# Designs tried in a protein design chat: VHH binders against o26223. Part 253

Target 1, 191 residues: o26223
Amino acid sequence: MKLLWTSQHIKVTVHIDGKVSKMDVLEAIKTRRSIRKYQDREVPEELIDKILDAAMCGPSAVDERPWHFIVVRNREMLEKIPEVHPYGAMVKDAPVAIIVCCDSSLEKIPGFWVQDCSIASQNILLAAHSLGLGAVWTGVYPLEDRVEGIRRLFSIPEHVIPFSVIPLGYPAENPGTRDLFDPDRIHLEKW

## First folded at step 14 (VHH; framework vhh_7nfr_2)

Design Q2
Fold by ESMFold2-Fast, scan of step 14:
Structure Q2 (fold): chain B 191 residues (1-191), chain A 124 residues (1-124)
Amino acid sequence: as target 1 above (191 residues)
Amino acid sequence: QVQLQESGGGLVQPGGSLRLSCAASGFTFSEKWMSWVRQAPGEGREWVSSISYYGGWTEYADSVKGRFTIARDNVKNTLYLLMDSLKSDDTAVYYCAKHIYSAFPETQDAFDIWGQGTQVTVSS
C-alpha cells in the first residue's frame, strides 16, 4: 500500500502543486462565496474526482470517516430536488450536485458524524472554489422533512443519513467583497 | 390551529367535470406536500394524487391518470383537484391531506392532518 501510496502521491503532488500556485489556502478561504447561478457548461469528471478527494481528506472523530457521496448529473433528478428541499431552487439550474451522506454503520462515536459531514461539505466548497467552480451548501440534516425527501428521491437506505446537497458549476455571478473580521469575538486568556 | 377545508363536490353525470378546492390554514402551506385521498361507500381510503411544494412533481393513482389534475396555489394556501371524464367509480368522499414527509405516500400513515371531506357523486 505504501509503495502505491508513495508513487501515487509523488505524481499527485506535482500536478496539485501546479494548480495550487494560482490560489493559496488563505486566499481560497477569504474569497470563497456561496454561488447560486451557474453557466450552462458541464463540469468535467476529473474536477469532481479532485473535489471528492479533498472532501475525504478532512479530519474525522476517531478516524470514523462516515462520509458517502452521491454525484447527481441527471437533469430530471436535479429538477426534483427543489420539490423536497424548498430552499434548493438553484439546484435545478446546476450541471451537477453532490449529496453528502453519513453511513451510520461507520459511526464510532455518537453525534460526531455531524461535524465530520460538515467538514466534508466545507472541503467540497473550498476545493470547488480553488478549481474555478462555484458551489453552495444547502442544508438537509437536521430537518426531518428534507432528510426523508432526499432519502426517498435517491433511494438512500435507512442506515444512511443525507446531510447536505451541494450544487456546483462554473459561476454566473460574482458576489461583492466582504470584511468579516470582528475582534470583539476574540478573547485572550479567558472569556 | 391547523385545518383543511374541502369544497366543490356535488352531483355530476358520467363524463362530467368538477373542480375541488382545499383551503389550508394554521401552517406554512408552501412547506408541505399535499394529497387528495378518497373513500367510496363501504370501502377503505384510496390515495388519488400528491403534489410537491411548488407543483413541479406530481403523481396519480392509475385509476385517475389522464383524467385528474392536482394543482396548488401557495399564495392562496389552496390545493385543487381538477376532475375530468368522471365515472361512476369516482363516487366517493374526497379528502385533502397534509403530508408528514416530502415523499409520495405508501400508506395513510403518511398524513398527519385530514380535512372533513367533500362528497362527489357520479350518477346517470
Scores: ipSAE 0.005, ipTM 0.415, lowest interface PAE 10.0, mean pLDDT 86

Design Q20
Fold by ESMFold2-Fast, scan of step 14:
Parts: structure tokens; C-alpha cells; sequence
Structure Q20 (fold): chain B 191 residues (1-191), chain A 124 residues (1-124)
């Protein structure tokens, strides 16, 4: 039997300071882009709290949840990030940045903190996008120069590893979406 | 080949000025923090000044603040130290040094590449 008409999409509503935004999960994943240009506009603390809540909701190896986050709003500190991260030039123009860190004392399985912090970083990017913000992941680990530069700039203890720096803001650019589906990368039953 | 070559040292009277240069080759100079370190006769190495990748962050030893200026030219791959109001205590061999990490040095072990040094003598 043929399936006739009768298709309805369920939309997830997001409340932002009393405003309602509608974006389903697949739409958020497919339309998120790296944003490197930001409006000169403050990001409310409530939005940062929602983003960090989402970051901590990721799966974690043996539920170790080793992540810690530094929220940077101080203009002088944001301006110093490009001086320890040569590809982080856009950070100085962002109203806020989140540094994703791993507390190695919380690690239960060696090496899985990289996956845990990657998941947290991606959740930050998706949550920011769903809330009308733009963000970009700038890589820190495993580049030893960047790891130590960021560690010293923010007085991060030796047992804590800075993983990524994610500047965030209201977007001042609008890159188009990408069609990345490649069926040649899908193998049925075997390679 | 990875190399740092200092120049511009010499004999100068107290209150005089000198400009030191350090020519860098064999690495991505624009991606490295750089420092000047000096060694006076019979003394250990003393950090003088450091500069970040773009020059947007500089720091100085208390003994040279207000008298010395560190600068860099990333197009020419050259580090500079502009020395003003020189004192007899500034007499030393001045070394150009490449940082291991993008951070201010805590010890002399913070550097992986050193130049051969240039002699600065402040004497009447």
C-alpha cells in the first residue's frame, strides 16, 4: 500500500528572553556554519548558561565528564588570545569566548577525554546556532605550543588541558549552507 | 637551516643608544614568540624582553623598563631591541632566543634556539 499525504514535522521551540525560535535538530546540524565575524553586541549571561548546559549533556566515556569551561568576556584577555594562538585572530573581535578544558584528575580511561571535549565543543557550536548566535571552534589540543600558551595566559593548572577556544557572538556574516552528503562513504553490511 | 644571527652591538658611553637586530631563518618566524636574553661577565643569563607573534604583547625585565623597546618585522623575519639611556650595568652579551611555547619565560629552558650573541659594552 502506498503512503498518501499526511506528513507533519514537529518543531522544537526555543525561548530566548521571551522570544520564540523554531529549529529542529536536523535543521540545526545541517545549517550550522563556522562564524568568524561578530556584531558589537553583548551576549546575555542566560544564553551562555544554556550553551554550557548543552555542552555538559554530551555522552562521555564511562561517564567521566572531565570538562571544565572558562568564560572570557574581558576585552584585554580576548585581545591576548591571538598572541598565543596564531590562527585565533577572530577571537579579539568576539564579545565572549569559551575555553573548553579537560581536568585529567577526572579521567577514568586514558585518552577518551579528547572525544569527551570534542563532543562538548560541538554541543557548544550547535546550541549557539540554535539560539541565534555564531561560533567557531579554534583548535588548541594537540598543538603543544597553543596548549601551553593558553594554559599560561589563563592560569590553568598543569593537570588541566585546554582543548579548544570557541569565540561566540551575534553573527555579522551569513555563509550559505553546505550539502556534504557523500554516498561513497557509506558501506552496507561490509566495507 | 634554523638560525638566529644578532648584530648591532658595540662600545657606547653611558646614556648612549644602540639598536640590536636578530635575523631569523629556517622556521616560521611569524608563528614564534621571541626574546632577548643577556649575560654579563661572570653572571648567569638574565631575561631582558619578550614579544608575541604579532608584537601585540610585549614584556620587559624591571631593570630595562622604559629604556628598552622590543620590536619585530615579520616580513623581514627580524627581531629588534632598541636600547636607550644605556648604563654600565647593561654591559653583557645579548642573545636572541626562540621560545618553545607562546608564553613568557620562567627559566632559560624556555628557549630551544639561541643566537651566537652580540657584545654590548657600556663604558666611559
Amino acid sequence: as target 1 above (191 residues)
Amino acid sequence: QVQLQESGGGLVQPGGSLRLSCAASGFKFSEKWMSWVRQAPGEGREWVSSISYSGGWTEYADSVKGRFTIARDNVKNTLYLLMDSLKSDDTAVYYCAKHIYSAFPETQDAFDIWGQGTQVTVSS
Scores: ipSAE 0.316, ipTM 0.702, lowest interface PAE 4.1, mean pLDDT 88

Design Q21
Fold by ESMFold2-Fast, scan of step 14:
Structure Q21 (fold): chain B 191 residues (1-191), chain A 124 residues (1-124)
Amino acid sequence: as target 1 above (191 residues)
Amino acid sequence: QVQLQESGGGLVQPGGSLRLSCAASGFYFSEKWMSWVRQAPGEGREWVSSISYSGGWTEYADSVKGRFTIARDNVKNTLYLLMDSLKSDDTAVYYCAKHIYSAFPETQDAFDIWGQGTQVTVSS
């Protein structure tokens, strides 16, 4: 889209790519839903870059930050994911997927990479939602069959562990929001 | 108990057809890749065919491609090998094998559970 401005002495054309709708953090957290149906629309690289920047901003045990990411746009590769991941059928219909990985050589404290990659995965979901995209976390680790299936499909080295596969796209479904607050799960001072 | 039981072998003439079946129990069959592997007397094991758990991805050894079809029925927990245009060189014990991982086998170590085998003899 173009918007034309005219000053008294010159004419200026300003390019505006589109309107941005923003939500605050609490709104993003409360309204994010798993999205498994996507429009047949490309996701711009700029949005993927913003999502991955957000993924890397999560807290990490002893600041080890062991995450690596594979961005998959190749249709043939996306179509093969359901054949190595039983609950990843929706991935073949997404325009893009992000595979969250742990580079074990970056691990400083044993076992905390799982929490680190969980945080990165959730940040991907929240960032996608805040940018008008839909996504879903499909589990890979700790299911060894899926870990090795994804590893071999994407030529992931042995010292790197695939953690989650997150398909993303513009949503083609709108599941309603839910009120999930349960005060019985909150204990004051003691159990 | 995790087990695989093959059936359907027998004696056939060259050019004939056979359908092998493998009944699976004790695991979530629909979530596992499966293979057929054969072994002729005095020879090593030879991979024949593999199928992904949904059936959407299949591969075949060059020696059987175009003549054999691997299939599965996830409701019945059964793996099949449909063998057409059989040759004397197809004579072997045919084993059903469960994959450790959702990947095509690079070695025989890719399988954790094997059936007892069913004999196929192609002879005039």
Scores: ipSAE 0.222, ipTM 0.638, lowest interface PAE 4.7, mean pLDDT 88

Design Q22
Fold by ESMFold2-Fast, scan of step 14:
Structure Q22 (fold): chain B 191 residues (1-191), chain A 124 residues (1-124)
Amino acid sequence: as target 1 above (191 residues)
Amino acid sequence: QVQLQESGGGLVQPGGSLRLSCAASGFEFSEKWMSWVRQAPGEGREWVSSISYSGGWTEYADSVKGRFTIARDNVKNTLYLLMDSLKSDDTAVYYCAKHIYSAFPETQDAFDIWGQGTQVTVSS
């Protein structure tokens, strides 16, 4: 299949030293969409490694970096995720999913791990998009039902909190573009 | 109001069949795991079967495996227990129970909402 996303998302830019970039940061942010339909095609480990490297580069409160990641490729396990996550139906059709977790023993300032894991989750989505993949953030925390379900399914220890499940793959859909800029939400000097 | 209401119990002869229903209201039924739990006269509660919210994952107690089938209809917000080859030892009050978490129950504390129960009596 010919995907319209490939030419739209890849920009070739030559820098002073002849270095090439595939997509600028603002373009990646503005064109990233939630993708829930995937090609029946394996995602190379090299791309997963790049995505996880990007995930760990996010800022974290007092540099605590409490994130851990579970990479799920096993088809039986991917098929069980929708049974413990009601909005995770698309995960069974994905070639791989990343579970973003917080190791509470690494937390230095109480409560900020939520922002830390949110940043890691968003970096996964942006990195996947920049590499020609599609992904979607499915929420786990703070829904106790989903947290416990995912914990038991993947044998996650009590001191580790599953935060999000992010299926990803080569996109089999193009949901189109959105113009989300709203100047009424910008206040100068005062509310 | 969160409510579970069982029906379909009754008197049946050994080897017979019954279909229990549990009507759920007041919560997002399609997003919750559900169980059947029974209590025989003078005994404690015994877990019978559980079903995930899509119905794709089911488990059964060894005592009923191969004879009972748990099912759900998420459009009608109804849980079912199809009981075949009934034995006198299946005589009990059968309760519908809503899970707190999307996981198989280890104890009775795994449930936050219980129905009133429906009596199943297996005798000649």
Scores: ipSAE 0.250, ipTM 0.660, lowest interface PAE 4.7, mean pLDDT 88

Design Q23
Fold by ESMFold2-Fast, scan of step 14:
Structure Q23 (fold): chain B 191 residues (1-191), chain A 124 residues (1-124)
Amino acid sequence: as target 1 above (191 residues)
Amino acid sequence: QVQLQESGGGLVQPGGSLRLSCAASGFDFSEKWMSWVRQAPGEGREWVSSISYSGGWTEYADSVKGRFTIARDNVKNTLYLLMDSLKSDDTAVYYCAKHIYSAFPETQDAFDIWGQGTQVTVSS
């Protein structure tokens, strides 16, 4: 069968009227927290489509855009992720997970795909948060045992590298906002 | 020093039972997939069973399904193979093996550390 989004174009409508949106960019960045507990509630396909559109809007080195995404909703598959990823225990309880991958055949400049996929992963986290969902980044690359475990579990071809697994859902926990500003990490004009 | 040491082998009659143990040391056992592999006299190595690092995923060779159970104790760093309804064809040296990656083994190259083996002989 065809994937749902292959039969439609996702259009994100941004209303430019000088207004601060419900959750502006700074608010989204500052209030986003890692969420590892999810409601027993389905995430609509339309929200996943918006999140993936946001993921693909990130910058990439020489515009190589090497990312591919696997959307996992199958309960049996979600339950197997913790068996190949020791810090992915929460994935089995999520209604959906996104696996961010690099297609190495799309790489134009060696090594920058790591940064490209990091940017895509962060956009997924921020977009999910802005839409009322919770998510958490779990690392796959550069740990060879996780990379090969995820590759084989999802039949990922050799030229594609799984980078991160991001479970998401409606949050069942509400961690408070953190104050992380550290002026000692800012150097003016010189080190 | 990384080591795997098997025990529990021996001579048993057809239809009997044995429990093999593998004591692991020198690595983070709780974060590694483990397997049992056997080698009958004059034959190549045959994969028997694998277990994920948490025990939540197990797989068995068709020849042993329903008769053998793989288990692990991550507190004691020990891998087990519970063998029931033993047959003469189960006669082999049984090896404990550590996986390189958290994945089901496709070949013997999937393992980086092997135990010394324990002999299982099924005869009347």
Scores: ipSAE 0.294, ipTM 0.690, lowest interface PAE 4.2, mean pLDDT 89

Design Q24
Fold by ESMFold2-Fast, scan of step 14:
Structure Q24 (fold): chain B 191 residues (1-191), chain A 124 residues (1-124)
Amino acid sequence: as target 1 above (191 residues)
Amino acid sequence: QVQLQESGGGLVQPGGSLRLSCAASGFSFSEKWMSWVRQAPGEGREWVSSISYSGGWTEYADSVKGRFTIARDNVKNTLYLLMDSLKSDDTAVYYCAKHIYSAFPETQDAFDIWGQGTQVTVSS
């Protein structure tokens, strides 16, 4: 059911009181926030498997699905990530991180792997949020310094490109939600 | 203007200590890995030590491990090499070098900016 002053192209879902036991897709998208503080609590492998399944369900250019994932739980390795990624300081305090990679040998259309890996990264963030976890996307590609630092730290071969590092865990902060809808950015028929 | 300027070299007796400094300017020092590299007379360049952005990850050549300490001050944009228990074999020109990537150097091509060097002579 559409309510209030939304553009006809934007779907708004009404949650009926007493019926909400699971987060719907629109709620997940609107309430997901970057989480950089985590509880000292292990994330079960079952939840990581569900998140990675969701990551692989994203669309890709010509169905090339170039993504590979490294799951990092080793404390020594997590502590080294901030030393090759200066804006990844929170990774050392996370119980687990996922590195999203592109296997360039799977690329069918030049350059679209960036969009493919972005979609996989966003699906990780949304899936984590829907499962009660917090996560944040820390950028690696296209910064050559970070790409090579992460590659060498995790012994990633030359034909594979590290794209993002996503620490995740049970959230130890609640930044609240944001109202980001800006109708001035929507143009009808022409610019 | 990107520059690295070393200082603190000199003549010291075996078993002595020296502190080298490298003043960095013209780039975001706190975002770059840094190294010390030395060159003895008639020899090629030898990697000595590297340090990550924050100083949380350091590595040393086997020849200096336990005797030298690499450190950095990101507020002063300065790299240090604290040299203890100096040996005659440590005699060399010591260069400060800026890494291209946040990784330990595999070759001397890992660096894009070099200082002019500072002479260290260990002699009885």
Scores: ipSAE 0.341, ipTM 0.718, lowest interface PAE 3.8, mean pLDDT 89

Design Q25
Fold by ESMFold2-Fast, scan of step 14:
Structure Q25 (fold): chain B 191 residues (1-191), chain A 124 residues (1-124)
Amino acid sequence: as target 1 above (191 residues)
Amino acid sequence: QVQLQESGGGLVQPGGSLRLSCAASGFTFSEKWMSWVRQAPGEGREWVSSISYSGGWTEYADSVKGRFTIARDNVKNTLYLLMDSLKSDDTAVYYCARHIYSAFPETQDAFDIWGQGTQVTVSS
């Protein structure tokens, strides 16, 4: 007989468009993959609202919550994103994209808005995945050319910094498994 | 000086219940994930159950789900396995084991300390 391992499966029932989906938090984290190919299918506004609600539930430094979001559905605008973001080619094929922004006027601690917007971006990815959608984080900050390009393209004020562009849609690809656990990166009590 | 000592094994009839204990010493028990692992006669080791350091997370092998309950008492530094509806197939030496990391073990190599084991025999 060999050692037999089974994964724990804590089920949380999530209702999406009347359909029951079962995905616990750990399974959502472990199975989320970057999705860059999307079906030619509309994402309901109700799902976008749920995703943005989740994005705003993240912790932020001194509760500064500096994030603002731009929801882009306009095909012509989505098609222009690759012109200012070299690795954002997939965005033009997505039915919708969310641009995560920092309003620097809301910043209470210098630099912590980067962590705040990173948390919001990750929550968008996890929420999208839990709702049966695929998404990918395409980086904007701290690359000056991308920041300025996205700012100009979407008429973003000078005190607001575009942080990430996250295209979303129903997935048209199913990436393989990832095994990322590395115990050599865990140090007990000291380095 | 780091030790795990199992107790509570014995002979029990099919359908019966048994409670195993594992007394931990020589380390901060409340900071460690713990598991129960069993070995039947002539067989390899089979993972049975795991519990997080706080007791807030537990998991079970499919063979024991609904019948066994893992628990811990961090004040007494003791791990428990409550075994109900015992079957002949549950006959094995039961070991408690300390996890190296605060995570579900993928293999038996995820444990650094093992107890001596306690024999459980389910027979009429």
Scores: ipSAE 0.000, ipTM 0.111, lowest interface PAE 17.1, mean pLDDT 83

Design Q26
Fold by ESMFold2-Fast, scan of step 14:
Structure Q26 (fold): chain B 191 residues (1-191), chain A 124 residues (1-124)
Amino acid sequence: as target 1 above (191 residues)
Amino acid sequence: QVQLQESGGGLVQPGGSLRLSCAASGFTFSEKWMSWVRQAPGEGREWVSSISYSGGWTEYADSVKGRFTIARDNVKNTLYLLMDSLKSDDTAVYYCAKHIYSAFPETQDAFQIWGQGTQVTVSS
C-alpha cells in the first residue's frame, strides 16, 4: 500500500491501482441523500482520510485551495454543536463530524473561497455516500452567529472562517432516491 | 422590533430565593444565546450566566455557581434565572441580554439588546 497523504496526525494508505468504490460516479450523485440518523458504530479513521482526500481534490478558483478541516469525534464537543447551530441537532447523534473551514490567508481572489468550500463540502458528501456512509451539510457561513459559535467552540483563529459542519456515520435511515430532472430548466443555444 | 422585559425582582433576606423572568419578542428567541447581566450600585456591569439555544449548554460566573440556575422556555419565549441562597453581594439590577453572536463567553459590549432591568435587593 502507498502512503498517499500524511500529516503529524493523519495518514492515508490506499492500494495502488485498486478500485476503492463500489458505486459509479453518476449513481453516487443521483442516490446521495442527506442522512440525519446514524447507527451507533464508529467510522474507521481510514474512511475519514479517504473522504478528506476526496474533499481536497475539488477545483478551486485560481487553485487557491483555501480549505482546512477539523475532524470531531469527541462526544462532548459533538453534543455542544447544536447549542451554537440551531439546525444542527443531528450532529450530537453522529459518531463524527467534519468542519470545513477557509484559511483566509490562502485566498487569492476575493469571495471565491465560498465556492471552493462548497465544492469541498459536496465532495465530502459524495465520498461518504460512495463508502457506504451517510452525511448531511449543515450551513455555518454566512450566518455570523453560527460562524462565531463554531469558531469559539473549536478555538478557530480569527483568520479562519468555519463554512460548514458535516456530521457523518453509517446510515440508520434510507429516504430513497429523488427524480429531480426538469427539462424546463434547460435552454438550447439561447434563453 | 426587538423587546426584552424583565420581572421577578424584589426585596429578600439573606439565604432567600427569587425567580427572575425575561419575556422576549421581535426575534427568533429559539435561535439566540441569552444571558443575565447585573449591575450593583456604583459598580460596572457583571456577567452572571448564559444559556445556549436549547438550554443544553449553560455557563455561570464563579460568584453564582451552585446558587443560580439559568433556564429557558422556547415555546413561551421566556428566559429565567432561579436564584437560591442569596447574599447581600447579589444586590443589583438584573438585565436580560440577547447575544449578538452564538458565542460564549461574551463581553458586555457583545449584547445587542438591554431591557429595563429588574431590581434585586438582598438585605436583612
Scores: ipSAE 0.027, ipTM 0.518, lowest interface PAE 7.7, mean pLDDT 85

Design Q27
Fold by ESMFold2-Fast, scan of step 14:
Structure Q27 (fold): chain B 191 residues (1-191), chain A 124 residues (1-124)
Amino acid sequence: as target 1 above (191 residues)
Amino acid sequence: QVQLQESGGGLVQPGGSLRLSCAASGFTFSEKWMSWVRQAPGEGREWVSSISYSGGWTEYADSVKGRFTIARDNVKNTLYLLMDSLKSDDTAVYYCARHIYSAFPETQDAFQIWGQGTQVTVSS
């Protein structure tokens, strides 16, 4: 990846399969969609590495950075995720999934790890989108049955909390973008 | 109110077959892992089998593996245990259990029993 400055925007150039793509930050945020259908095509390890690098660049309360990541490529393991997560059916069809976890021993301020792991999860979604991949955030925490199901399935220690499961791959669907700006949710000077 | 109602037990000879049913109500059955547990006369509870939300993942105790099949119908909110090649050691009260967590239990504390069970007696 190269960073290029232009008269209007700072843009990032990414080479994917020999093709060059460009997307500014606002475009990435506004056009990212949840993708639940994936091509039968492997995601290169180099793209996963870039996504995880981006995930770790998020802000964290008191710089605690409590996140750990499990990268799942094994088909048998991916097929078992829907059995412990009732709304994770699409995970079995993805070439790879990332499980975002909190190591509670790294937490410096109680409760803020949820925000930290949310930021990491969103960065994964945005980075994946910028690299031409599709992804979706499937919720694990705070649903205790999903937390324990995922923990047991991946042998996650008791002091580590699985937060989200994010399947990703090359998209096999193209949902249109949404116009979500709602001025009624903006209050000037007071409620 | 959570209710689990077991049925289908009875007296059979060794080598016989039975189908147990558990009718579930008062919760979203399709969102819960389910198990069968049994209690023989004078013994503690023994885990028999578990099934995931969709039925795509099942596990069995070594004592029943290859002879019993657990199944579920999420439309009818019913759990089943199909029992083949029954042995005298299978004599017990069979209980339907709801999992606290969507995972295989390490202990009996990981599931909840509400019903009275159904008696299975294998005797010649």
Scores: ipSAE 0.012, ipTM 0.485, lowest interface PAE 8.5, mean pLDDT 86

